# Ledger of designs, part 37: miniprotein binders against p40896

Target 1, 331 residues: p40896
Amino acid sequence: MLMPKSVALLRIRYTLEAALARGFTTVRDCGGAEGFLKAEIRQGSLNGPRLITCGHAISQTGGHGDLRSGALPASAFDSCSCHFGQVGVVADGVPECYKAAREEFRRGADFIKIMGGGGVASPTDKISNKQFCDDEIKALVDVANSYHTYVTAHAYTAEAIQNCIKLGVKGIEHGNLLDERTAELMAELGCYLTPTLVTYKVMGSDQFSAFLGPENSRKNTEVLYKGIDAMKIAQKKKVKICFGSDLLGPLYGYQTQEFRIRGKVQTTQEILLSATVTPAEMNGLGDKLGQIKPGFIADLLMMKSNPLDDITILDEPESNILFVMKEGRIY
Short names: E, the ipSAE of ESMFold2; O, the ipSAE of OpenDDE; V2, 0.75 times the mean of E and O plus 0.25 times the DockQ between their complexes.

## First folded at step 25 (miniprotein)

Design dd6 (at its last look DockQ between E and O 0.57; V2 from the best seeds 0.00; counts 0 for: pae E 13.9 > 1.5, pTM E .401 < .8, other shape alone 2.529 > 2.5, unsure alone 68.936 < 70)
Fold by ESMFold2, look of step 25:
Structure dd6 (fold): chain B 331 residues (1-331), chain A 80 residues (1-80)
Amino acid sequence: as target 1 above (331 residues)
Amino acid sequence: GDEVEITIYISPGVSPELAERLKEALKELKKEFGAELEVRITVENGIIRLEVRIDSPEAERLMEEILMELSELIYELSEE
């Protein structure tokens, strides 16, 4: 995430166009895509999926969204937290959390993303960390509620997940280390889980493990081995599951491999619903997107083969998609 | 001979009511392109399965035309 802003924006353009070509007509971005991208897509000056955006992910100092190395002085942050193309911003304390969330909505965000627990690829935290105090999370939730939308949180561990959802967080990104009690609570509270197993598989591969340092490689290994079991638990406990990949930078082309990984846990229909109906519901679009019905927006894929027979054809879009229709237009 | 057969699946799910209207509209489309076009449509778990066979020296061009007309038809039916 130390890429110059202009290069990051050009990569975002290519990434969005490629995602549309791979069949993703709507994408929810959990950091880095700002409101101006939605306007450019709407105007037709940029081809891409419909965007649902949070702007920047909101993090505490030293949290998953704080990308400064531990060797940098605290003052280094003053130059980095407000630039275009950054994935995250830092807010400490209730007043800063109010301001950070309101600023993202002012910039065009549809929802708020927070770092509720430690990360794999971030330099200064552990995956076992809970992040933010309770009053900070509640402040972020209160702001999102005042805009009639939601907070979703990055969290791996059962403790971090439970802390977030008890305070009103609606969604959990990743959740690789959840347990049965946590899944029961998520289902009871109507929370959404977005597993993202492909990123850990790819980051742990021989080709890409060099992008992680020794401590981050250890963190990635821990979440990789437990993530499939966590998704089995979530599926069994009837947690609402959405489709996500969490791929960054050069890894974005692997996003469709998540379909193959999910085939080990979910039925083909469950996977299709997780990429269509369930995320439309989460984002308040369940009466407009996710199905072919009168009055719904014409987002369609025409395919050579039936994904209900073999979900892996969605991981081969170049060979299996005849066309992508978004809002009635073919791409 | 000069024939092309493909099976096409349309996703996401389609209500049974829309599927029946689509079947009626596709029968009319088959009449437009004549006997050299054979079409069978079924609805399975909310996905339309469309089998299309074209027996013509111009099968590739006709298939492209059929796909474009089909996309317009589906769009129009979803608006209703």
Scores: ipSAE 0.000, ipTM 0.354, lowest interface PAE 13.9, mean pLDDT 73
Fold by OpenDDE base, look of step 25:
Structure dd6 (fold): chain B 331 residues (1-331), chain A 80 residues (1-80)
Amino acid sequence: as target 1 above (331 residues)
Amino acid sequence: GDEVEITIYISPGVSPELAERLKEALKELKKEFGAELEVRITVENGIIRLEVRIDSPEAERLMEEILMELSELIYELSEE
C-alpha cells in the first residue's frame, strides 16, 4: 500500500534531517528519491544532505527492481519515505530502456541506476541472475553518456559485474561476490564499487528477523559473509571504493554502522576517503566536494572525539558530533 | 562550564593554509575576549586535526564565537 503523500513528506523531512544530523552532508540515492527534493534542499525549505539522485532504478521484468510481487512486507514499503511510489521502473528492450532513462533525466536525475543482477530483497529473482541483455545495458549507458553522466548497477556476482562494466557501467553497487579478476577489471576500467555491508547486517539481525521472508533471508545470509571478503579483494586490487549503506525504511537510523563494519577491513583514512573524495570524484564533483580548501564547498563535522583514533566514533554521532556544517552553514 | 573543548576533523585534502588561517583567527579571538585559549593543530596522513580548549567563565560563548568565525572563514575559503 502506498503511503499517503502527506505522511511520506513528513517522513522524508525527518529522514533527511536525521541523515544530516548524523554527519552526512551529501547523500546519493540509488532508487526512489525524486528530483524535486534537491530543489527544496537548495532553496532551504527542507534541511538535509545535498542529494544526488537517479530517480527510479531501472529493471527488467522480474528483475530486482520489479517489486510488484511484494518483496518486502507492506509495512516496510510504507516506511520507505524516500519514494512516493516504487523504487524501480520496469523497462524491457532498447526502446523502453531509452525511454526509461530519458524519463529519469527529465525528472532531474543526476545519474542512472540499473539492476544488473539479482537481489536479496526481490522475491522473483536469484542472486545469480544476470539481468538485462547487452543491448539494453548499452542503451542505458548511451543515454547516460549523452547527459555526460554515468550508470551504476546493482550487481553481486562476478559475471553480472563484468557484464555491466564491459558495457560502460561506471559504478557497481554491492559487489559482494566479486572475485580477483573482476576487481582487477574494475580497477582497470576505473569503475567505482559501493559496498553496503550494514544493510545485510541489520536485516539479518534478530531485531529485524521478520523484515525479510525466508527466501530473502537466505539470500541475505549468502551475501552478508562474502561482503567483507569482497572489500578485501577490492582494496587489494586498488578498486575505487565509495561509502554506502542501502538501508530501507525503518533501518535508516543504522547508516553510521557502516563505519564500524568497515573499520574491520579499511583504515580510518581509507574509510574517510570513501566517504568524501572518492564519491565526489565519481559524481563529477571532485573539484568541489570532499576536501577543505579554496574553491571547495565548506562541509565539515565538529566533533568531541578523534575519529582517526577510533572510527567507531562516527557510529555514535549523537554523542560525538557537536554540529554539522554544510555549505558554510551550521546545523 | 568554565572549560570547553572541541575538536575539528577535516577530511583528506585539507589545505595547510586553512589550518594557519584558523590559528590566526583563534589568536584574534583570544585577544578580543582575553580567554585562556589553547589550540593544537596536527596533520596526520593529510587530515588536519584542530583542538580548541577554552578555560574561561565565558567559555561557552567564546566557543560559539569561534565556531561562527570558523564557519565564516571556511565559507570565504570555499568562495576563493
Scores: ipSAE 0.218, ipTM 0.624, lowest interface PAE 1.6, mean pLDDT 85
ESMFold2 (binder alone), look of step 25: mean pLDDT 69; pTM 0.569

